# Designs tried in a protein design chat: VH-VL binders against Myotubularin-related protein 5 (SBF1). Part 25

Target 1, 134 residues: Myotubularin-related protein 5 (SBF1), of Homo sapiens (Human) (o95248r204to337)
Amino acid sequence: SLPVSRCSVALLFRQLGITNVLSLFCAALTEHKVLFLSRSYQRLADACRGLLALLFPLRYSFTYVPILPAQLLEVLSTPTPFIIGVNAAFQAETQELLDVIVADLDGGTVTIPECVHIPPLPEPLQSQTHSVLS
Key: E = the ipSAE of ESMFold2; O = the ipSAE of OpenDDE; V2 = 0.75 times the mean of E and O plus 0.25 times the DockQ between their complexes.

## First folded at step 17 (VH-VL; framework fv_pimurutamab)

Design n4 (from m3 with light chain S31K; at its last look DockQ between E and O 0.74; V2 from the best seeds 0.61)
Fold by ESMFold2, look of step 17:
Structure n4 (fold): chain C 134 residues (1-134), chain A 122 residues (1-122), chain B 107 residues (1-107)
Amino acid sequence: as target 1 above (134 residues)
Amino acid sequence: EVQLVESGGGLVQPGGSLRLSCAASGFTFSNYYVHWVRQAPGKGLEWLGVIYSGGNTDYGNEFTSRFTISRDNAKNSLYLQMNSLRAEDTAVYYCAREPWTKWGRPDAFDIWGQGTMVTVSS
Amino acid sequence: EIVLTQSPATLSLSPGERATLSCRASQSIRKYIHWYQQKPGQAPRLLIKYASQSFSGIPARFSGSGSGTDFTLTISSLEPEDFAVYYCHQSYSLPYTFGGGTKVEIK
């Protein structure tokens, strides 16, 4: 429901900060690969739900797996965009991913690979989006 | 050079509260995940919880309602607020550092404080 | 919650003997097992991490092995300073847990 989605959006901002969340929003809009890492399955689920809620009313049409089981880690190598959460215990298995944006929910950081370019929102859209999301 | 030092232990009556501190030095405290672990006299080690560099916490199952972990990165300090203390909370309380890794791969505890004793008794 | 069962509870040996300590997890934890030594009145000391990776400065006589659910700490030839309590610890899944400990004592 809408109250659960608002809570997940608020949690996402608390965990990563405004600048990082805007980067993830732009990455999802420009069809990039977004990987959330956390030791907490609940934080993974909440963060994925929060990012999806920010995209509303857009329907996300690519791979969306809030909690990816270890048996399916090969999905991270697919050429298509995704929003996926993986437990931090499997971080070593994800180190060879060259085109994946990594949001570390425990460390509070977002890492964009140097070979991946995320266009910023134009200034009017950036200001409007920042105001709504802050 | 790298050091963790606990303080704030002592004798407390049942139902009371106590705030433990852990002072860090010799490393960039704000980047590290730090844990509380306790040990009742003559017993084994019990993990209480962790606070991440991002500020989130996770707790052992029995501790979520009575114990709160916090950090003050400006003071290089970790805290454990304990409320509604019981006799079974009598223990040595350790703070412990987890080595830094990119993206927070779960690791062992490489640096421990000396511990501070909490005694809960009438 | 993942339970770590250490056996034996007490291991009585003489200096020079080989010590073999077991830690069994209630479910697979891959290699997310770590071993600590604790002497009386002291904090735990990290020995082995990730089942078999020796921590910096730890004597070569300490080694670890195992994967999945069954893990072993081996002390190839006991020295007088090795008589202590040893704990295993899993960092695979929250909440993190310790085993009950194995006391290695002089016979």
Scores: ipSAE 0.735, ipTM 0.875, lowest interface PAE 1.0, mean pLDDT 89
Fold by OpenDDE, look of step 17:
Structure n4 (fold): chain C 134 residues (1-134), chain A 122 residues (1-122), chain B 107 residues (1-107)
Amino acid sequence: as target 1 above (134 residues)
Amino acid sequence: EVQLVESGGGLVQPGGSLRLSCAASGFTFSNYYVHWVRQAPGKGLEWLGVIYSGGNTDYGNEFTSRFTISRDNAKNSLYLQMNSLRAEDTAVYYCAREPWTKWGRPDAFDIWGQGTMVTVSS
Amino acid sequence: EIVLTQSPATLSLSPGERATLSCRASQSIRKYIHWYQQKPGQAPRLLIKYASQSFSGIPARFSGSGSGTDFTLTISSLEPEDFAVYYCHQSYSLPYTFGGGTKVEIK
C-alpha cells in the first residue's frame, strides 16, 4: 500500500542519502545490475522494496530477489539486469563483481564500478528532485 | 598508539538517564565500525549495538527503544545515550572497534576500551 | 537470534596440559566466529578470527578450528598466563551474540 511504500522509500533515503538513491533509481531504470549488501535481512528487504517503490508506476521486469539464498550466489554472475539483496556474510563466498553497482546498506555507501555509466536525471528534473527531497 | 577510552559511568537511579562516551586515539572512527558491549558483574558479554562508518546504527532488539548510539566526528568520539535505566543495566560498558571493509564483511573486535562501570540502584 | 553454547563452563587443568574449548551455534554461521580471552578486571582480547585465523601478536599455542555450527579453541600447552575466561562471538548475523564463556582455571 501507499503508506508502506512511503516508509520504505523514506528509509532508503535516510540510509543512503539523496544522491545515492537517485543513482540507484537511474541505474535500475537504465537496466543496470544493483546489489544490496547488509548484515540485516530486514534492511535488505526494506531497501529492495524502497527502490521498487521508487520505480512506480513502472513495473520492474528483471530479476528481483530481495534476499538471495547462499545457494544461489551464482545468479550474481548473470548478464541480465537485477535488483538483488545479499547478506554481507556471504561476501567472502562471491567472486569479484566488476559490472555490478553495490549498495552497502550498513556502511551507507554506493559503489559504482568504473565500467558502469549511469545517466543522470534530465534537468530540471534532477535539481527539482534534489530540492524537493532535501 | 591506537586506543579507546570509555567515560561517563557512575551511579544512577532507576528510570534515570546516562550518556557514555568513547574517545578514540590513533585512528579515525569513520574508517571503522564501532560497537558497544556490556558485561554485568560476574556475567558474560552482551552486544548492545553498532554505528557503522557511514553513521547508520543497529541495536539489539531489547535496546532499540532505550539506547541511542551517536558519533561526533570533530571530537572523534562515540556516545551511548541510555534512557529509562533499570537495575539489570548495571554493568561495565565497553566500546570496541571492528575493522571495516568496502564490502561490509563482518569482522572481529580487534581493539577494546578499558570499560566504564554503570550502576543502576535506588 | 543465534545462540552460542560454550562447553565446558569450567575447565580445570595444570600448566603444560592441552585445553580444548567448544562453541556450538544454534544454526550455521559459516566461519564467522571469533574467540576472545578475558582476565579479571580487563577488557576482552581478540585471539582468533574467522574460526581459525590467529590475530596479530597471539602466541602459536592458540589455534581455532571448525565450520558451520561446531567450533573449537585449542591451547596446545597451557601457560600460567592462559588461565582466564574465553568467549566465542558470532558476526554472521544481527544481533551479534556471545557464548556464555569457558573459565580455564588452574587445577
Scores: ipSAE 0.400, ipTM 0.823, lowest interface PAE 1.3, mean pLDDT 92
ESMFold2 (binder alone), look of step 17: mean pLDDT 91; pTM 0.940

Design n5 (from m3 with light chain S28Y; at its last look DockQ between E and O 0.87; V2 from the best seeds 0.83)
Fold by ESMFold2, look of step 17:
Structure n5 (fold): chain C 134 residues (1-134), chain A 122 residues (1-122), chain B 107 residues (1-107)
Amino acid sequence: as target 1 above (134 residues)
Amino acid sequence: EVQLVESGGGLVQPGGSLRLSCAASGFTFSNYYVHWVRQAPGKGLEWLGVIYSGGNTDYGNEFTSRFTISRDNAKNSLYLQMNSLRAEDTAVYYCAREPWTKWGRPDAFDIWGQGTMVTVSS
Amino acid sequence: EIVLTQSPATLSLSPGERATLSCRASQYIRSYIHWYQQKPGQAPRLLIKYASQSFSGIPARFSGSGSGTDFTLTISSLEPEDFAVYYCHQSYSLPYTFGGGTKVEIK
């Protein structure tokens, strides 16, 4: 089993559901771009921490910005993988990103662009991640 | 006809509890963010909180501990559980709908109920 | 939290006159300001969203302007049904807040 913070991981599953969280986990493992949106800065921070905790013991070596200021939204267009949170008040500036996976923490949805392929989670890992629900 | 209808208001003693209901009709309730707003007699509007379509909530600063917003999408209903009521909670309580937008751009309240009166007195 | 200050508190005018209502935010809110009308014993009614966008079915005499911190609702020529209380509301930052209201009453 993975050594994880129960609070942050539990919140992530509650907000998005098992299927969506497993998609984000696979996306992060396969070097994709993950954007969290919420009206709550606390929810942004908790979701980013929760995803990072799921990756343990793997070290996340790419851009990790739980709360990206509006002045730096151009970072979302760079070619490198990331885990980034942006406040929903600035969501209009995020609608045109072609290769970014968007997790809407308020609406409870994950949108995967057509040009992005996320391989499915192998069965042994799926059983392990399911056991963190409590 | 798009409607929101509040119910469950009444007289209650200080320290008591009350659950308000808001029944939605004429639209797909599960897709919308819904808010509670109150208005004390002769006073202005006060935002209490919101429940999102994903089920999360946010509250006004003074309501986090005593008030709980919930929804039941199968019943097209929104609820406000109020505990430890005080005289200053005396108000008309409205439910209000926020229009749907992609990824929830914060918006105005386009549909309001007619309100339900809560009176807290000893 | 963001405080919205509406002025004047009361505006006494006659039908046909122009009404100008002010709403000032305590900090920058882009254009995330919305305006509502409320008549006695009724729920609020949305008029203007995002500072200047007229809501569906609202008469053209209602218009809004402003950006940043200073916002205005204008009623170009008052009709008898326009005598009511008007509230501004910000949706830029949690917690959401309303102004204290401006009462527009018959002189």
Scores: ipSAE 0.757, ipTM 0.884, lowest interface PAE 0.9, mean pLDDT 89
Fold by OpenDDE, look of step 17:
Structure n5 (fold): chain C 134 residues (1-134), chain A 122 residues (1-122), chain B 107 residues (1-107)
Amino acid sequence: as target 1 above (134 residues)
Amino acid sequence: EVQLVESGGGLVQPGGSLRLSCAASGFTFSNYYVHWVRQAPGKGLEWLGVIYSGGNTDYGNEFTSRFTISRDNAKNSLYLQMNSLRAEDTAVYYCAREPWTKWGRPDAFDIWGQGTMVTVSS
Amino acid sequence: EIVLTQSPATLSLSPGERATLSCRASQYIRSYIHWYQQKPGQAPRLLIKYASQSFSGIPARFSGSGSGTDFTLTISSLEPEDFAVYYCHQSYSLPYTFGGGTKVEIK
């Protein structure tokens, strides 16, 4: 299980970059809503797994759905924190989400809404982590 | 004028390798998704793979192990590296542009190159 | 993968006639179907996006309809330059796929 987790974490860093991944990590820890978008279901599953692995040994206790079925898109309107993956083909239905951090895995970008404030990692942990992963 | 131009096609022996190029003019690749599509003589269109604006890629299942798509932003060019070529890889190879939409909603291919012919034969 | 079945394989018509081309998907794909025209020795040209949206510069005689699994491309009155092969394409899920094409030929 550990090797698989390492691979998924490494892949996430390659796809989104160190800064973005750390932002998502802090977002998840501070109970924000994180949405992954991709045209690849495998990429969605791997990304969600990677983020979850980063939270170890903490257990994520909120909504966790690596691949959300199209029939359940209304779940994205929940007021509670979540880590959810959605196929980009369903992107149009997600545009109304104003308080959700969106990670576009295909494009390699993370969008943080203006109303969402993610606290940074405390120093010197932030700098050390960035240095070690660079 | 917006244009895509493929090059690098030619005759290659089975088992050989070939790298195709796709040069963009009038737009920047990094703002779009770009696909490779091929067409065997007298046959239909076949999707090979895509490179997204951020540089990630996806491939058809049968091409993942042999084909690699890459990009050179400085040259505003796209590449298709093909290895272990087979006779059935004989085709015209197109690069095609997909307009970028926020968060990558899939779109159609609005601009196509003229294609470059690849012939795999002993 | 999603299989797109186009019918008929060949459509023989005269100029001025109405052409109806069908594309059926093996599974539900919403409206993520696009239509292309291809003439001999040329690259495909985009006609219709998302089942029914005409692309810029495309004549009004071309129209698309359908949703879910069954889609139709209609040419209301064929012009001589419309005799070509037409392909449908799905972008709903990877890997992306094309139909086998419908050849519209002159009777």
Scores: ipSAE 0.865, ipTM 0.938, lowest interface PAE 0.5, mean pLDDT 94
ESMFold2 (binder alone), look of step 17: mean pLDDT 92; pTM 0.946

Design n6 (from m3 with light chain Y96W; at its last look DockQ between E and O 0.79; V2 from the best seeds 0.80)
Fold by OpenDDE, look of step 17:
Structure n6 (fold): chain C 134 residues (1-134), chain A 122 residues (1-122), chain B 107 residues (1-107)
Amino acid sequence: as target 1 above (134 residues)
Amino acid sequence: EVQLVESGGGLVQPGGSLRLSCAASGFTFSNYYVHWVRQAPGKGLEWLGVIYSGGNTDYGNEFTSRFTISRDNAKNSLYLQMNSLRAEDTAVYYCAREPWTKWGRPDAFDIWGQGTMVTVSS
Amino acid sequence: EIVLTQSPATLSLSPGERATLSCRASQSIRSYIHWYQQKPGQAPRLLIKYASQSFSGIPARFSGSGSGTDFTLTISSLEPEDFAVYYCHQSYSLPWTFGGGTKVEIK
């Protein structure tokens, strides 16, 4: 519902900041791989929900797993786009991810690999969005 | 030398508020995760909450509504705001450092302060 | 929350003896268990991290083992300064939790 979506989106902005959230938004739209990391399963679920809410009314059609079980970490090696959440405790069991955008929800950071190029929002949409959300 | 020093403890009445401070020297808080842990007299250790390098926080379920962790980067200090204090909140309060790891892999607490005593009594 | 159960509650030994302390988790925590030593009037001191990794400056007589739910801290030969309370701590799942502690006292 709309109220739940608002809360999840607002939380995502509080956790990562406007710039990072817009980067993730553009990343998802341009079919990049997005990985959320956190020590909290609730935070993972909320973040993934928030990102999907931002994509409305578009339906995300690629791999979407808010909480990835430890047994399925190999899924992160898929060549197709995804939005996946993983508990930070499983980080040591993951291979190096060279082409995955990593959002650390706990630390409030987004890491974009050098080989990944996210197109910015077109002007004046970018400036307007920043102005409205700030 | 790397060190954490807690302060602000003392006697407070039930229902009262108290703000504890944790001052860091030899390192910068923004490069680490820092936790608050307490220990009631003659009892074990209890985790209260954490502030991450980016400033986000997590708390134990029983403390979310009463306790708030904040940081002043300019003073390289951490704070624990405690409201609606109860007798069972009587304890030594420690701040403890968790080394930063890439993307926040959980680690142990490698540096502890000496603790500050909080007594809640009428 | 994950419950850590330490046993025994009290361990009475003499200097030179081997001490074996147990910590059991209510569910699997992989290797995200850490051990601390605490002496009266002092803050806890980190001994072992991630079940078996010795922390810097810790004597070789301290060692840790285990995975999943059962963990052990071993002191191969007790020194007089080793009589203290020992706590295990899990960092696998929020909220972080500690065991109830094992007091190692002189017989």
Scores: ipSAE 0.843, ipTM 0.932, lowest interface PAE 0.5, mean pLDDT 94
Fold by ESMFold2, look of step 17:
Structure n6 (fold): chain C 134 residues (1-134), chain A 122 residues (1-122), chain B 107 residues (1-107)
Amino acid sequence: as target 1 above (134 residues)
Amino acid sequence: EVQLVESGGGLVQPGGSLRLSCAASGFTFSNYYVHWVRQAPGKGLEWLGVIYSGGNTDYGNEFTSRFTISRDNAKNSLYLQMNSLRAEDTAVYYCAREPWTKWGRPDAFDIWGQGTMVTVSS
Amino acid sequence: EIVLTQSPATLSLSPGERATLSCRASQSIRSYIHWYQQKPGQAPRLLIKYASQSFSGIPARFSGSGSGTDFTLTISSLEPEDFAVYYCHQSYSLPWTFGGGTKVEIK
């Protein structure tokens, strides 16, 4: 529901800050690979829901797995875009992924690989969005 | 050089409150995850919770409602607010540092404070 | 929550003897187990992390092994300063938990 979606969006901004969330939003809009890491399964689920809610009314049509089971970690090597959450206990299996944007929900950081380029929003919209959300 | 020092322990009546402090030095405190662990006299170690560098917290199941962990990176300090104290909360309270790793791979506690004693008694 | 069961509760040995301490997890924790030593009146001291990795500055007589659910800390030849309580700790799943401890005491 929409009330749950607003809570998840608010949590995402609290966890990562506005600049990082805008980067993830742009990454998802431009069909990049987004990986969330956290020790908390609840934070993984909330963050994935929050990012999806930001995309509304756009329907996300690529791989969406808020909590990826350990047995399926090979999915991270897929050539297609995704939004996936993985528990931090499996962090080592994620370090060798060269084209994946990593959002560390516990550390509060977003890492964009040098080989990945995310187009920004047009400058007036970027400033307006930043000021409204700050 | 690298150290953690707890303070704020003492004697408290049941139902009372205390705020414990943990002062960090010798490392970039804001980058590290820091935990509270306690030990009742003659008993084992009990994990209370953690505060991450991003500001989120996780708690042991029994501590979510009465204890709050916070940090002040400008003061290189970690805090434990304890409310509604009970006799069973009598313990030495340690702060403990988890080594920094990229993206927070769960690790051990490499640095411990000396602990501060909290006694809950009439 | 993951329960860590340490055995024996007490291990009575003489200096020079080999100590073998067990820690059993209630479910697989892969190798996310860590071992600490605690002497009376002191904070715990990290010995071994990730089941078998010796922490910096720890004497070679301390070693760890195991994976999954069954883990062992071995002290190959006990020194007088090794008589202490030893705890295992899992960092695999929240909430993080400790075992109940094994006291290694002088026989």
Scores: ipSAE 0.759, ipTM 0.881, lowest interface PAE 0.9, mean pLDDT 90
ESMFold2 (binder alone), look of step 17: mean pLDDT 92; pTM 0.950

## First folded at step 18 (VH-VL; framework fv_pimurutamab)

Design o1 (from n3 with heavy chain T101Y; at its last look DockQ between E and O 0.83; V2 from the best seeds 0.81)
Fold by ESMFold2, look of step 18:
Structure o1 (fold): chain C 134 residues (1-134), chain A 122 residues (1-122), chain B 107 residues (1-107)
Amino acid sequence: as target 1 above (134 residues)
Amino acid sequence: EVQLVESGGGLVQPGGSLRLSCAASGFTFSNYYVHWVRQAPGKGLEWLGVIYTGGNTDYGNEFTSRFTISRDNAKNSLYLQMNSLRAEDTAVYYCAREPWYKWGRPDAFDIWGQGTMVTVSS
Amino acid sequence: EIVLTQSPATLSLSPGERATLSCRASQSIRSYIHWYQQKPGQAPRLLIKYASQSFSGIPARFSGSGSGTDFTLTISSLEPEDFAVYYCHQSYSLPYTFGGGTKVEIK
């Protein structure tokens, strides 16, 4: 079987598609807040691992919590960047967040708030990246 | 007008396989999470699993090895593939819709099919 | 796995009486409990979602309450059409589960 990090990257692309994963990659590189939502704790853990694996060898230096306990939901209000997973049973509490990019692993969508701007990859890199990943 | 209709039930021998279908109409099927639930004669309801709009599935613990849920959005259809059937799998099988809106919390089942009967017997 | 325990198993009452049905969860599920009615030969019908939110078209005599682990469905004055089996269902944590049911039958 494949190493866990390679499997997690493959799962992330399967769940969200190439365009969405590239958006999350750019968001993490440009110090944005990324929230994963799922009813499955395993999917949350795998997705967070997958995003970190894409960033390698870059060391992610901000808050990284693959499964945030319900008692610590106030962490989502931090002014600093993060990669955090929250179980869907608590997603109502995430609706107050104005600057958080939400990746719904069950719905297969990434929602970027209107007040959040993520620079795209330069056109030559974006086209080459899509070709390589397709 | 919103409707779910199960089909494919019948008599099957132990160890056999059966594929159930659930036809959706009156709503945009591809936007909804859909579930399978069964009920043995004279017994309560048992959740089997769900398929999400993103294509992932989750199952009840007993069903992960023998049952597979799939969907075909082009045909507005949900499927349940059942393998290695046992007498204990004798039940009415329902499909059920969960109201799903972007970022909505896990919800109840608002639309149910009429059910299809599966009998596992020699 | 979260176990939902419904009590009583059977509730024998006359029309016009108040029915009180209990559902207890093995751990906190906040308000992620839903109630269904099932009449003989029919599919379940959603009555109450999120402990106390009445579903569209459900008569006002049906109400729900509770949070955490203890939940109640109340039928304030039983009508002849209310004699059925009632199930609670939790959507808090996978795998989703149903209670064993409470049969409300005519005395």
Scores: ipSAE 0.743, ipTM 0.882, lowest interface PAE 1.0, mean pLDDT 90
Fold by OpenDDE, look of step 18:
Structure o1 (fold): chain C 134 residues (1-134), chain A 122 residues (1-122), chain B 107 residues (1-107)
Amino acid sequence: as target 1 above (134 residues)
Amino acid sequence: EVQLVESGGGLVQPGGSLRLSCAASGFTFSNYYVHWVRQAPGKGLEWLGVIYTGGNTDYGNEFTSRFTISRDNAKNSLYLQMNSLRAEDTAVYYCAREPWYKWGRPDAFDIWGQGTMVTVSS
Amino acid sequence: EIVLTQSPATLSLSPGERATLSCRASQSIRSYIHWYQQKPGQAPRLLIKYASQSFSGIPARFSGSGSGTDFTLTISSLEPEDFAVYYCHQSYSLPYTFGGGTKVEIK
């Protein structure tokens, strides 16, 4: 796995906000599919690294591809969990994914499909996390 | 009526700074991606940078150290802060709107301002 | 960065003639190319988006074609108001880039 970076984590929180990042964190922990989108390859790499760092000390054992080549977009159809970054230029080919959580890094939004249920952090952990990070 | 209006251009000495404004009307600025494009006299178009709906920005490699794009949602306006200006920065500066849709793709610039002229000269 | 090369640099034609403008990308950009018209003293105006989609309000005499690296803007029959400079633009990858332009002038 990639090395842990505090800078990447901080950047991720700045880009998506605390609530969204915690959602992605819980999504990854509960073995959901997470897709990052951006027109910037650097932003994709940093975001994936940031999410991976949040999972420390757990080792993420599923598919991890910070920058997915356009030729491998079919990988997004895998039934297994993943953390994958894709350039926004290929977004039109990814919008058909109904069971994938999509984080638009450029727009600063996270879209969770209706069929995907992410368990929230239990209280008081949820509140404490918001307090510490705000 | 949808339009963009640039302002703030003028004469500035080399090494100086200038802030351009782009005011949007007829639409909500924050629902679109907005770009800065410039055109030197008698030359072609050059992309400077973009600001996304989330507030993130990207720049051409030659501009990232000197130019900064920002916005004010309350004023429905976009800004281009230019520092360390050079003679070669002399140009008409345009702001241009890129339609943005959820699950969309990078789009063309459908609305342009009239441009504002910046002249860098001693 | 992706380089867009437009040809010819200048195209001299008479009203009523067919104009064919070329734009070549240094690498494949799929269909992420757009065409603009610019008249003297005016801002660019969008004509065609995604290689072949006519923008709203654009006359039918304007059309676009191509994919990958080679793209064409066609004006079927030039009107007096069509003499201007035309630019192609790619939105496939950052940094976004424009072609050098083709000036369509009256013969």
Scores: ipSAE 0.854, ipTM 0.937, lowest interface PAE 0.5, mean pLDDT 94
ESMFold2 (binder alone), look of step 18: mean pLDDT 92; pTM 0.950

